# VH-VL binders against 7-cyano-7-deazaguanine synthase (queC), part 26

Target 1, 227 residues: 7-cyano-7-deazaguanine synthase (queC), of Persephonella marina (c0qst3)
Amino acid sequence: MKQSSSIIILVSGGMDSAALLWLAKKEFDKVYAVSFDYGQKHRVELDFAKKLTEEAGVEEHFIAEVPHLKGIKGSALTDRSVEIPSEEYPEGPPVTTVPMRNLNFLSIAASFADIYEIENIGIGVHSVDSPYPDCRAEFVSAAEAAINASSVMVAKKKNRITVYTPFLGMTKTDVLRIGLELGVPYEKTYSCYRGTIPPCGECATCRQRIEAFRSVGLEDPWFKKER
Short names: E, the ipSAE of ESMFold2; O, the ipSAE of OpenDDE; V2, 0.75 times the mean of E and O plus 0.25 times the DockQ between their complexes.

## First folded at step 10 (VH-VL; framework fv_ucenprubart)

Design p2 (from n4 with light chain Y32N Y92T; at its last look DockQ between E and O 0.71; V2 from the best seeds 0.00; counts 0 for: pae E 8.3 > 2)
Fold by OpenDDE, look of step 10:
Structure p2 (fold): chain C 227 residues (1-227), chain A 124 residues (1-124), chain B 108 residues (1-108)
Amino acid sequence: as target 1 above (227 residues)
Amino acid sequence: QVQLVQSGAEVKKPGASVKVSCKASGFSFSSGYYMAWVRQAPGQGLEWMGFINPSGGSTWYAQKFQGRVTMTRDTSTSTVYMELSSLRSEDTAVYYCARGLYDWEGSHTPFDYWGQGTLVTVSS
Amino acid sequence: EIVLTQSPDFQSVTPKEKVTITCQASQSIGENLLWYQQKPDQSPKLLIKYASQSFSGVPSRFSGSGSGTDFTLTINSLEAEDAATYYCQQYTSLPPWTFGGGTKVEIK
């Protein structure tokens, strides 16, 4: 059932990437992980990513610093002068957009893949019609093409690097169901964009997470009313 | 002015539950504050129990109290609650609520305001 | 969890003398350290945040220093009103936010 192959997955500490991590462990022989420090307000997610990767048992967990993204202004995630709104995202790119974020992340992940001779890169994008352009199917195809065109490994070995997007076209609830079936420890995940401990419950990602749990008849582990 | 006013002293039997309240004034629960609970046994040091984000109601409990402690909040009355069940003699302590702050620079600030404390005595 | 060890447990000091209290962390905590003062039958009061920043209203005779694993609270010229127990606390990104065991300062 397991593929005789290796994969490096993008892990943030959030609920979607956690599901991806557990799925990758099920589907692949060797799993590597990469997380990114790019000046995000919710940098605390990296601590959760470390715990999740340790529990899952990855071959190696890379922490990549992306300092140039720290200088991005206008994004609520990286600009300290811009507040993260306490509402759902509107149509179009929200203020929480970091331009070219996932393209940068995939490029970095691909560098590791090239060096370690890993033929799969996993990313937890799930919405085809996402307000984020770099979460869409068209972006994934373009990024994969660029990675293969630029890879030394691919040029020498004549193999191919595949961008693995198992959740593409799924809702957050669908991804949650998969994670629940896999036994993802969601109490050890963090999704809040504000970076508060405990989570704020007001930002779009908190609300979406809470709603996803509710939709499957469960309470978010962070927001349980009774113990 | 910021004030935290806690409920009065409690005397409980082993196995019972106690619920302590902490009423906040002078600030809003939606302003990025946290409410922590810390207890102190007689003649002993301070022990962190956990905290609640009053905004959304999310909680984090110390492992020692997992399964026995429940922290809640009422935004309409600006009050947070700490309930401790299955009380033991070792739970005899003064319980404090304290305010914490999350700033937009991405860090927690210290507990700057404290309640007056609530003595909970557990005795047979 | 991170363990904070305070030293000494107890000091008896003459007024106007310098008091030094240390707090050692089991691992690096950067500057994420607090100092509290607690007098008998009172709630703790915040003195120092971020290892060296004085809280509002705190007398200038109180100061904090250190980073990483070793921290110090200094009372320059002890006053009678400074008789109390002092606690350090770490508040790194993830809980638990543990306290030191405390240092009791008495006036001779």
Scores: ipSAE 0.764, ipTM 0.895, lowest interface PAE 0.6, mean pLDDT 92
Fold by ESMFold2, look of step 10:
Structure p2 (fold): chain C 227 residues (1-227), chain A 124 residues (1-124), chain B 108 residues (1-108)
Amino acid sequence: as target 1 above (227 residues)
Amino acid sequence: QVQLVQSGAEVKKPGASVKVSCKASGFSFSSGYYMAWVRQAPGQGLEWMGFINPSGGSTWYAQKFQGRVTMTRDTSTSTVYMELSSLRSEDTAVYYCARGLYDWEGSHTPFDYWGQGTLVTVSS
Amino acid sequence: EIVLTQSPDFQSVTPKEKVTITCQASQSIGENLLWYQQKPDQSPKLLIKYASQSFSGVPSRFSGSGSGTDFTLTINSLEAEDAATYYCQQYTSLPPWTFGGGTKVEIK
């Protein structure tokens, strides 16, 4: 029985947002999506996000531009002079950190939620010890409070906006298992931070994705071996 | 100077397989370039078959060839391979490898350099 | 899948005269169109990218124009060496990146 409720979810075209999209289609009556163009090197992810939302059958898929994040120096995702690393950085936020990315994204998604009177905002964050500060439970809690304090809809209707984080506290492998059960078409997802087609197979996100599939006894659809 | 040098012409019977090689020089397989395969039957236009990112070995095949085509690479020899199985007479064509440009600014440009072509003839 | 329709299929043109080749897309592709030249028994050669940008080393007599669905390749003053087949290709979405059917240009 599908609930009579609406959600707007942040869709990047990656594994976690795809799992969230399929879960939301199961649990919500109306599913909206928003994706962000902030000048990232892997902008092709937006093409994958569009294909995923079309296959899932969302109500609308918004593409929001975030021009103030374009060309920010010091992030490997937006600064041409900073290389995309091939290995993990064990100390502090990785060089792929775009400053306050999820705070920007949630505030924009909240504006859409206010305009369209959507009571749920979904984001696919999952690890409690993520190297990205804006992927942690502390951040989500603070963002939800700020959104509710700022919302014209909440002030008028006396309702509440929920930041829906069903994967919080899970590993990437846990999220993958959920997505496999839901029937997520992982061959239509894209994780490569370098933006190559096909994916590079050597950046941190490609390697983490490959390892997640291996840990459940499967091969990543992008990197299957031929015998 | 970018060059793509392909293996020589082959004659095959229906039902056999063919493996065409394409040796690259003038660029690195770890640089984000991708390698595509395109064929051209006699008197026909160009038909994209798929491509491989030789850095990690990931592939994307055209639906028409899915299940019959396999693309691989050998990074030590800077060579990519295309193998087409269950050959039919309509697979008679010139098979080209081509390089696509990886653009870190958020786009890519397919097929800026091409191999010389490999004629594969499938006859009874 | 985006279909590209080239016109004409064939042209026979007096040297030094202008050649015009059109490519029409089944839906808008912005400026995401390439032009290739293929001489007999040779592989294709990239001429124009992004609808209008000449590739390195391409003679200035070759130019491209158009956006959306209607595109044109122009050879301003045909040289003998320009006898070839010309193909357009689109790349706006994920694969497949489709080609036009080709336009053969011969010298009178």
Scores: ipSAE 0.012, ipTM 0.557, lowest interface PAE 8.3, mean pLDDT 83
ESMFold2 (binder alone), look of step 10: mean pLDDT 87; pTM 0.890

Design p3 (from n4 with heavy chain L101T; at its last look DockQ between E and O 0.80; V2 from the best seeds 0.00; counts 0 for: pae E 6.7 > 2)
Fold by OpenDDE, look of step 10:
Structure p3 (fold): chain C 227 residues (1-227), chain A 124 residues (1-124), chain B 108 residues (1-108)
Amino acid sequence: as target 1 above (227 residues)
Amino acid sequence: QVQLVQSGAEVKKPGASVKVSCKASGFSFSSGYYMAWVRQAPGQGLEWMGFINPSGGSTWYAQKFQGRVTMTRDTSTSTVYMELSSLRSEDTAVYYCARGTYDWEGSHTPFDYWGQGTLVTVSS
Amino acid sequence: EIVLTQSPDFQSVTPKEKVTITCQASQSIGEYLLWYQQKPDQSPKLLIKYASQSFSGVPSRFSGSGSGTDFTLTINSLEAEDAATYYCQQYYSLPPWTFGGGTKVEIK
């Protein structure tokens, strides 16, 4: 049974956020979506996000521009002089890290939530000990606290904004299984950090995605061998 | 010098399959390029069939050809292949491979170089 | 899908005259439009990208203009070697990146 509540989902066009979107549609009465243009090399993901949100049937899909992140140097995602590596992620934060990205994203999403009186913000973070600090449980708790402390709606209405993290503690494969059960059109998702169409298959996110599908006995829709 | 050299003309019967090759030179498959296939029926316009990323082998096919077209690549020979099955008379066309590239901002830019074309004739 | 409509379908033009070909998109595509030249029995050749940027090696008599839904390819002074069919193509957003129907230019 759907919750009589509303949620705004952070949607990137990737497989995890797609699963989140479909889950939100199942669990919540009204679903909003927000995507971000922050100068990422894989900006094409926004086009996928638009199609996904349209297919899912969201109330409204917001595209937020985050120009200050475009100026961040050193990250392979935003710095054109830094190449996205063709390898798996190391133990530490990878070069594809954009500092404070999710904190910025949640803050922006919270602004929309405040104005639209949305009490839930969904984000598809899953690994507790993710190489990205802003994908960890500790971060989520801190971000939620900051959002509630800064929200005009919360101050006035005495309600609470909840950061919805249904995949926290899950593996990418776990999230994929959930999405498969929900009927996520994964052929309409895009996870490549290089922004190539079709995806490159070499970056960490491509490899992880391919492996996730393999682990459940499936082939990635992008990489199916039809012969 | 960028070159795309395609295989020779083919004559097929209805129901058969055809596999056209496109050998690339003058650039690397891992250097941020994708390969598309475009066909042109006699006296008609250009029709996009799909493209493949030669780096990882991922593909995107036009809906019209879903289930009948398979695009593959051999990185060792820098060759891309397009196989079309269940051929019909309507599939008679010149088939082109074409290179797509990316600008410095990562935006796609089709198609700067083309193969010479391969005539595929489907007739009883 | 986005539909591109070219006009006219055919032109017979005297050398040294100005040729204008239009391409209209069914929706706004910004500047994500290409122009190709295809001579008889040859492969298409890229002329213009991003609506107005000339590709390498393209003669200066070729120019593209437009944004949104209406685009124009202009040949300032037609040369005999310009006899060809010209195609527009959009690459706005996700595929399919559709082509116009083509405009055949013949020399009188």
Scores: ipSAE 0.733, ipTM 0.888, lowest interface PAE 0.6, mean pLDDT 92
Fold by ESMFold2, look of step 10:
Parts: C-alpha cells; sequence; structure tokens
Structure p3 (fold): chain C 227 residues (1-227), chain A 124 residues (1-124), chain B 108 residues (1-108)
C-alpha cells in the first residue's frame, strides 16, 4: 500500500536521485522536489534535474540557492583553483567534500516539508561506508531526529516526519537495477563533477557510473560502444 | 592557431556508409572543448547532427540521426570521426566539423572554429 | 525543440547602406544566440556570440542586439565583401542547439 501520501525528494539530476524520484512516484500520492544551487562546477546538473522532474510529473520543483556554500575554498566542487581529480581519491574525505552539504540540504527540505505539511523527505543515499560523512546512515538518523524535534507540524499534529532512504544497505548496482525496472530514463541523468556536456568519462563519478552499468551487462547511455 | 582539417570528398551509393575525419590542432583534447558535426545540403541551411566530448568519448546525437550516426575520436592523432550509415540521396551534403568551448562553470560557446567541409554525394 | 525564424529570407542592398536581419525564437532563450556569416563555397564564420558580443577579428560594422525572443544582426555600412548568407543559432540550456533558416544578402 502507498504511504500517506506526500514526499519531498532531493533531486540532483544524478542516477541515485532519479531512481528515488521514480520510486517515490510509485509509492507516494504527491511528490515534490527540491534541487540546490551552491555554486558547484557541475551546475548543469540542475538543467538535468528539471528535465527529470518534468518527465516524472512532480507537484512542484523548487530550486533553492545556498549562497554561503558558494566559493568555499579547498573543495574541488566549488573552488575554481582546485582541480577535479582524475585519480582515485585519497584516504579520508575526498577533495570534493563540500562541508556539511547534506545537512544544509536536509534542513532546507525540512522547512518546505514543515510549511507544506509533507510527512516524508527523500534522499538517495545508499552506501553505509560512503567516503562522505553526510551520506551515511548515522547522519541520516541524527538529521531525522533533529527535524522531528524542531518541526512545528510534528508538534501540532503529533505525527512524524520520516527521512525516506530506501536505498540504504544497497550497492550502486542494486539501485541501478531498481531504476531500470522502474523505467528511469538514464540518458537524462547527469553527475559528472566537471560539468562537461557530454560527461568527461574521467572523474571518479563518471567511472563509477560506467562500472555500474557494466556490472548489470549494459552500456551507460552516455558511453555506448561504436557499432 | 586553432585549425580543423577534414578528409576529402566522397561519392557513395545509397545504402552505403561514410566516415569523415576531422584533425584538430592548436588545442588539447582535454576538458573544456567539444566537437560537433553540422551538415548543409546543396542550397540549404545548416543542420546540427551531434557532438562528442573528445576527452572521454561521450556523445549526444540529434534525434533525426539516432541509429544512423556514430561519432568517435582518436586522442593520439587529435582526430574525431563521423560515420553515417544507410545513406540516401537526401544525405548529399557538405559535412562540417566544428569546435565548441565551455568554461568550468558550464557556459558554452558553439561553434567558434569550423573545418573546411567534406562533400558527400549519394547517387545511384 | 526551439525554432528560430529568420527574416528576411533574402535582401538586395545598395553598398554603404544599413542591413538589418532578424531572428525570432519560439521561446525565450535569454541572450544565448550566435550569428554566423557564410560566404559562397566557404565554411561558416562566427560573428557574434551571446547576442551582442563580437568574436575576435570581426569588423566593427557588425553588431548584434536583442534578448528573450527577438534578436537583430546589423551591418552599419554594407561592404562588397559582406555579400553572404547569415545564420543565427541558439544555445539555450540543453541541446538541440538549432539554427535559423538563413538570410542571403547580396549587393544591389
Amino acid sequence: as target 1 above (227 residues)
Amino acid sequence: QVQLVQSGAEVKKPGASVKVSCKASGFSFSSGYYMAWVRQAPGQGLEWMGFINPSGGSTWYAQKFQGRVTMTRDTSTSTVYMELSSLRSEDTAVYYCARGTYDWEGSHTPFDYWGQGTLVTVSS
Amino acid sequence: EIVLTQSPDFQSVTPKEKVTITCQASQSIGEYLLWYQQKPDQSPKLLIKYASQSFSGVPSRFSGSGSGTDFTLTINSLEAEDAATYYCQQYYSLPPWTFGGGTKVEIK
């Protein structure tokens, strides 16, 4: 049975958020989306996110600016003087770490949830040992607790806001299989950290995506072999 | 100096395929550039066919050409290729390669430099 | 798909006179429009980018203007060497980045 019955989804334009969006359209009565402009090099992802939410048929797609994250020095995603690496990331948080990115995003999404009385907030995290601290199950649990403790809706209605994370405990390959079954148009998804069109094929995110498709016996729509 | 030099004119029969090359000089096949193919039938306007990011080889094709066009590159020779299959008389055109640029913020400028063009004639 | 409509299809113009070519987009494209010049038997050459910014080496008699849906290329004083076909192209957001149908300019 479908849950009661609204959700706001964090949509980046990437594979995982697209799979979550299609799953949410199946599982929830009303689906809202929010995407974030924080000055990232790959801002073109917002154009892809818009196309995805239009195709999925969401109630509304918000674009939220996060100006305090723009120009943060030391991150390859926001600092123009720091190159996007082609090689494997070093031990510890990668150079692409934007400080507390998902904490900022969930708090903004929670504000929309509180205003629109939306009981679910969806985020497409799936690795329990992600190199990004703000993509881990422990973070999600803490954020959910903080959201419920601060929500006017929860206090008023005596209900609960759920941070919906259906892909926790799954591999990227598992999430891809779900999205394929749901009919996600993967040719309309984007996550190249360099922001190129077409995608660069060299950054860690591009390589991980290519490998995920290979692991299910398919070619990535962006990197099809010559016939 | 940016320069794009294309392969020579070709005559083909209907049903055949053609592969046109475009050799680039004056810039690197690293990120920041893409290569496009545009054709022009005799006496007609310009028609975009698609483009390729030469650093990683990813492609985006115009819907009209999906299934008939393949774009590839060889980074060791700084060359991109366009292959069009199942040729028809309507494919008679001059085929141009062109360069586009973008900065790391995703801004684009298509198309600042063009090849000299390659005439492909499809006749019975 | 964004359609660009150029007008006129053809102009015959007295030397030294002003030439005006228009390009109308089927939806707003901001300022993401280019103008090209193509002389007979030559490849296109970029004249104007971002609706109004001259590309390197372009004579000052060429100028572009407009935003949204309506754009204009102006040749302030037509020279014999300007006889050519002129094309607009939009590059708004994601592909396809379409061309106008062209405007042929010749010397009267």
Scores: ipSAE 0.031, ipTM 0.608, lowest interface PAE 6.7, mean pLDDT 84
ESMFold2 (binder alone), look of step 10: mean pLDDT 88; pTM 0.894

Design p4 (from n4 with heavy chain T109D P110A Y113I; at its last look DockQ between E and O 0.03; V2 from the best seeds 0.00; counts 0 for: pae E 16.6 > 2, placed apart)
Fold by ESMFold2, look of step 10:
Structure p4 (fold): chain C 227 residues (1-227), chain A 124 residues (1-124), chain B 108 residues (1-108)
Amino acid sequence: as target 1 above (227 residues)
Amino acid sequence: QVQLVQSGAEVKKPGASVKVSCKASGFSFSSGYYMAWVRQAPGQGLEWMGFINPSGGSTWYAQKFQGRVTMTRDTSTSTVYMELSSLRSEDTAVYYCARGLYDWEGSHDAFDIWGQGTLVTVSS
Amino acid sequence: EIVLTQSPDFQSVTPKEKVTITCQASQSIGEYLLWYQQKPDQSPKLLIKYASQSFSGVPSRFSGSGSGTDFTLTINSLEAEDAATYYCQQYYSLPPWTFGGGTKVEIK
């Protein structure tokens, strides 16, 4: 018995989405990608997302604009008057939270899935109790239910759309190990929330990326010592 | 308010085990924190023992304690536990739990909130 | 394991004078260094993170500096309530995230 399978991957240009993309290329017959422009300070990540999808060889890479998220005040990722911190706050979701980011993204990806009859939507969430509410298992489950209730393809074909979250419950280091085994070109990934080239090395995401590489005995490609 | 409240002092004999609790209030285990254990022998400095991620239960132990320490959690009561077995006289110490932060993509280890400490005395 | 060596072990200081505490790492740790204050019979409190960034609510008289292997905690004008033991901690890369031996500061 033979079945064809397809997936659309939310690709941000970061380490987790890159690992997901390479895993999807191994596990699915057809891999599509979608990336989002919502006015984030680190829009350079879209350039890295394009490099990743070109190297992986996806069927098509969609760039979806989400202008209603552009300029939302109070988020360090979209509001230039809010400084991206060098430290995290001790309570609640961090200032880098863009309101309902993944809910917006999954709904748009689901529209592409409906039109192109794609059965799987992949997102690279991995912390079960992430400080970002829209990266949690509870959210993913609710979003999947809403997608299936809304999908014309599901209604017609009597099938199901799966929100594919293979890294859920894993640490950053676990995901990195998977990506290394898969051959992810981490020099083509980008994590800095400040959007600088080279990456700033000071924001929480830069520091934690550096630590993740060191935890497996490697140097971050962006912060290697000069030879 | 954010608070960590530990179980009371204990007196144990060599070879026994002890289980210290640390109850969190004012924050959720789902809010991006992890729990560390640090001990301090009388008149001595601070010694890192390990961490637990209370949401998934993953643990990391210092090599010195590997095989003797077990860290667990109960998400329904927002409580973490540290159990130290095969107690020796040098295990007499105040045991602290502390809250650590992690970023969206990994750990950032600053202990911003500490429990009051639990004195464990190992005596014959 | 990364060893942190604090100096001095002990200081007795008159109020309003400057206090300097040094922490030396056995290898480069970048700026991944924390400073804690532990007052008598209390649990530790975070003062400084990332070598030089003051934690929320910490008085401005406390400052940190340094990178690589050499780090300094400074109390610009010592207050009576600053009598405590001060610890550095590194969080460079993988556990164990070791502490320095401590520096006890007393008021004359």
Scores: ipSAE 0.000, ipTM 0.410, lowest interface PAE 16.6, mean pLDDT 80
Fold by OpenDDE, look of step 10:
Structure p4 (fold): chain C 227 residues (1-227), chain A 124 residues (1-124), chain B 108 residues (1-108)
Amino acid sequence: as target 1 above (227 residues)
Amino acid sequence: QVQLVQSGAEVKKPGASVKVSCKASGFSFSSGYYMAWVRQAPGQGLEWMGFINPSGGSTWYAQKFQGRVTMTRDTSTSTVYMELSSLRSEDTAVYYCARGLYDWEGSHDAFDIWGQGTLVTVSS
Amino acid sequence: EIVLTQSPDFQSVTPKEKVTITCQASQSIGEYLLWYQQKPDQSPKLLIKYASQSFSGVPSRFSGSGSGTDFTLTINSLEAEDAATYYCQQYYSLPPWTFGGGTKVEIK
């Protein structure tokens, strides 16, 4: 049964956010989406996000420009002088880290939530041991607290904004299984950090995606073998 | 010398399949490029069929050819293959492989090197 | 899909004259337009990328211009060897990467 509530989903065009979008459509009455242009090399993901939100049938899809993140140096995602590695990430924060990225994204999403009187914000973070500090449970709790403390809607209506993290504690494979069950069109998703068409198959996100499909006995729709 | 060399002309019956090869030489096959297939019917214009990235083997096909076209690669021989099944008379064309560039952002760019083309004739 | 319309389909030109070929996109594609030259019984050759950037080895008499929906390929002074069919191609968004219908240039 659908909840008598609304949610705004952070949608990137990737496989995890796609699963989140489909899950939200199942669980909530009204679903909104927000995507971000922050100077990422894989900006092409925005095109996939548009197609996914259209197919899912969201109330509205917001494209938010975050130009200040373009000025951040050192990240392989935004800094043109830093190459995307063709290997797995180390235990520490990888070079693909954009400092405070998700905090910025949640803040922006919360602005929309406040204006549209949306009480839920969905984000597709899943790994509790993520090398990204802004993908952890502790971060989510802190961000939610800050959002509620700063919200005009919350102050006036005395309600709460909830950060919805249904995949927290799950592996990428677990999220994939949920998406498959929901009927997510994974052939219409994009996860490569390099932004190449077709995907490069070498970056960490490509490899993780390929492995996730393999682990469930399937082939990534981007990387099918000749049969 | 950077070049793409394609397999020879083919004559096929309707309903059959054809597999065209494209061998790359003079550059790194698995890094920095993608391979595109473009066909041209006699006296007609150019038609994009799809892409394959030799690195990883990911593909993207034009909707028109979905279900009938398969692009593969062999990294050990630096060769890309395009197989088209359920051939029709309308599939009679010269088929080209072309090296695709990526720009500095990793986005799709131009086809800078082309194979010599492979004529595929479909006739009863 | 994005449709590219070329004009004219055909033109016969005297050597040393200026040739102008146009390509119109069904929607804005920024500067993501390519120009190719194809001579009879040959493979296409890249001339221009990003609407106005000449590819390596391309004679200076070839130039591209335009942005958004309207693009132009110009041959400043036509040479006999320039007899060919010219194609525009867009690579703006997700595939398909569509081509124009082509413009055949013949020498008088």
Scores: ipSAE 0.011, ipTM 0.532, lowest interface PAE 9.7, mean pLDDT 89
ESMFold2 (binder alone), look of step 10: mean pLDDT 88; pTM 0.909

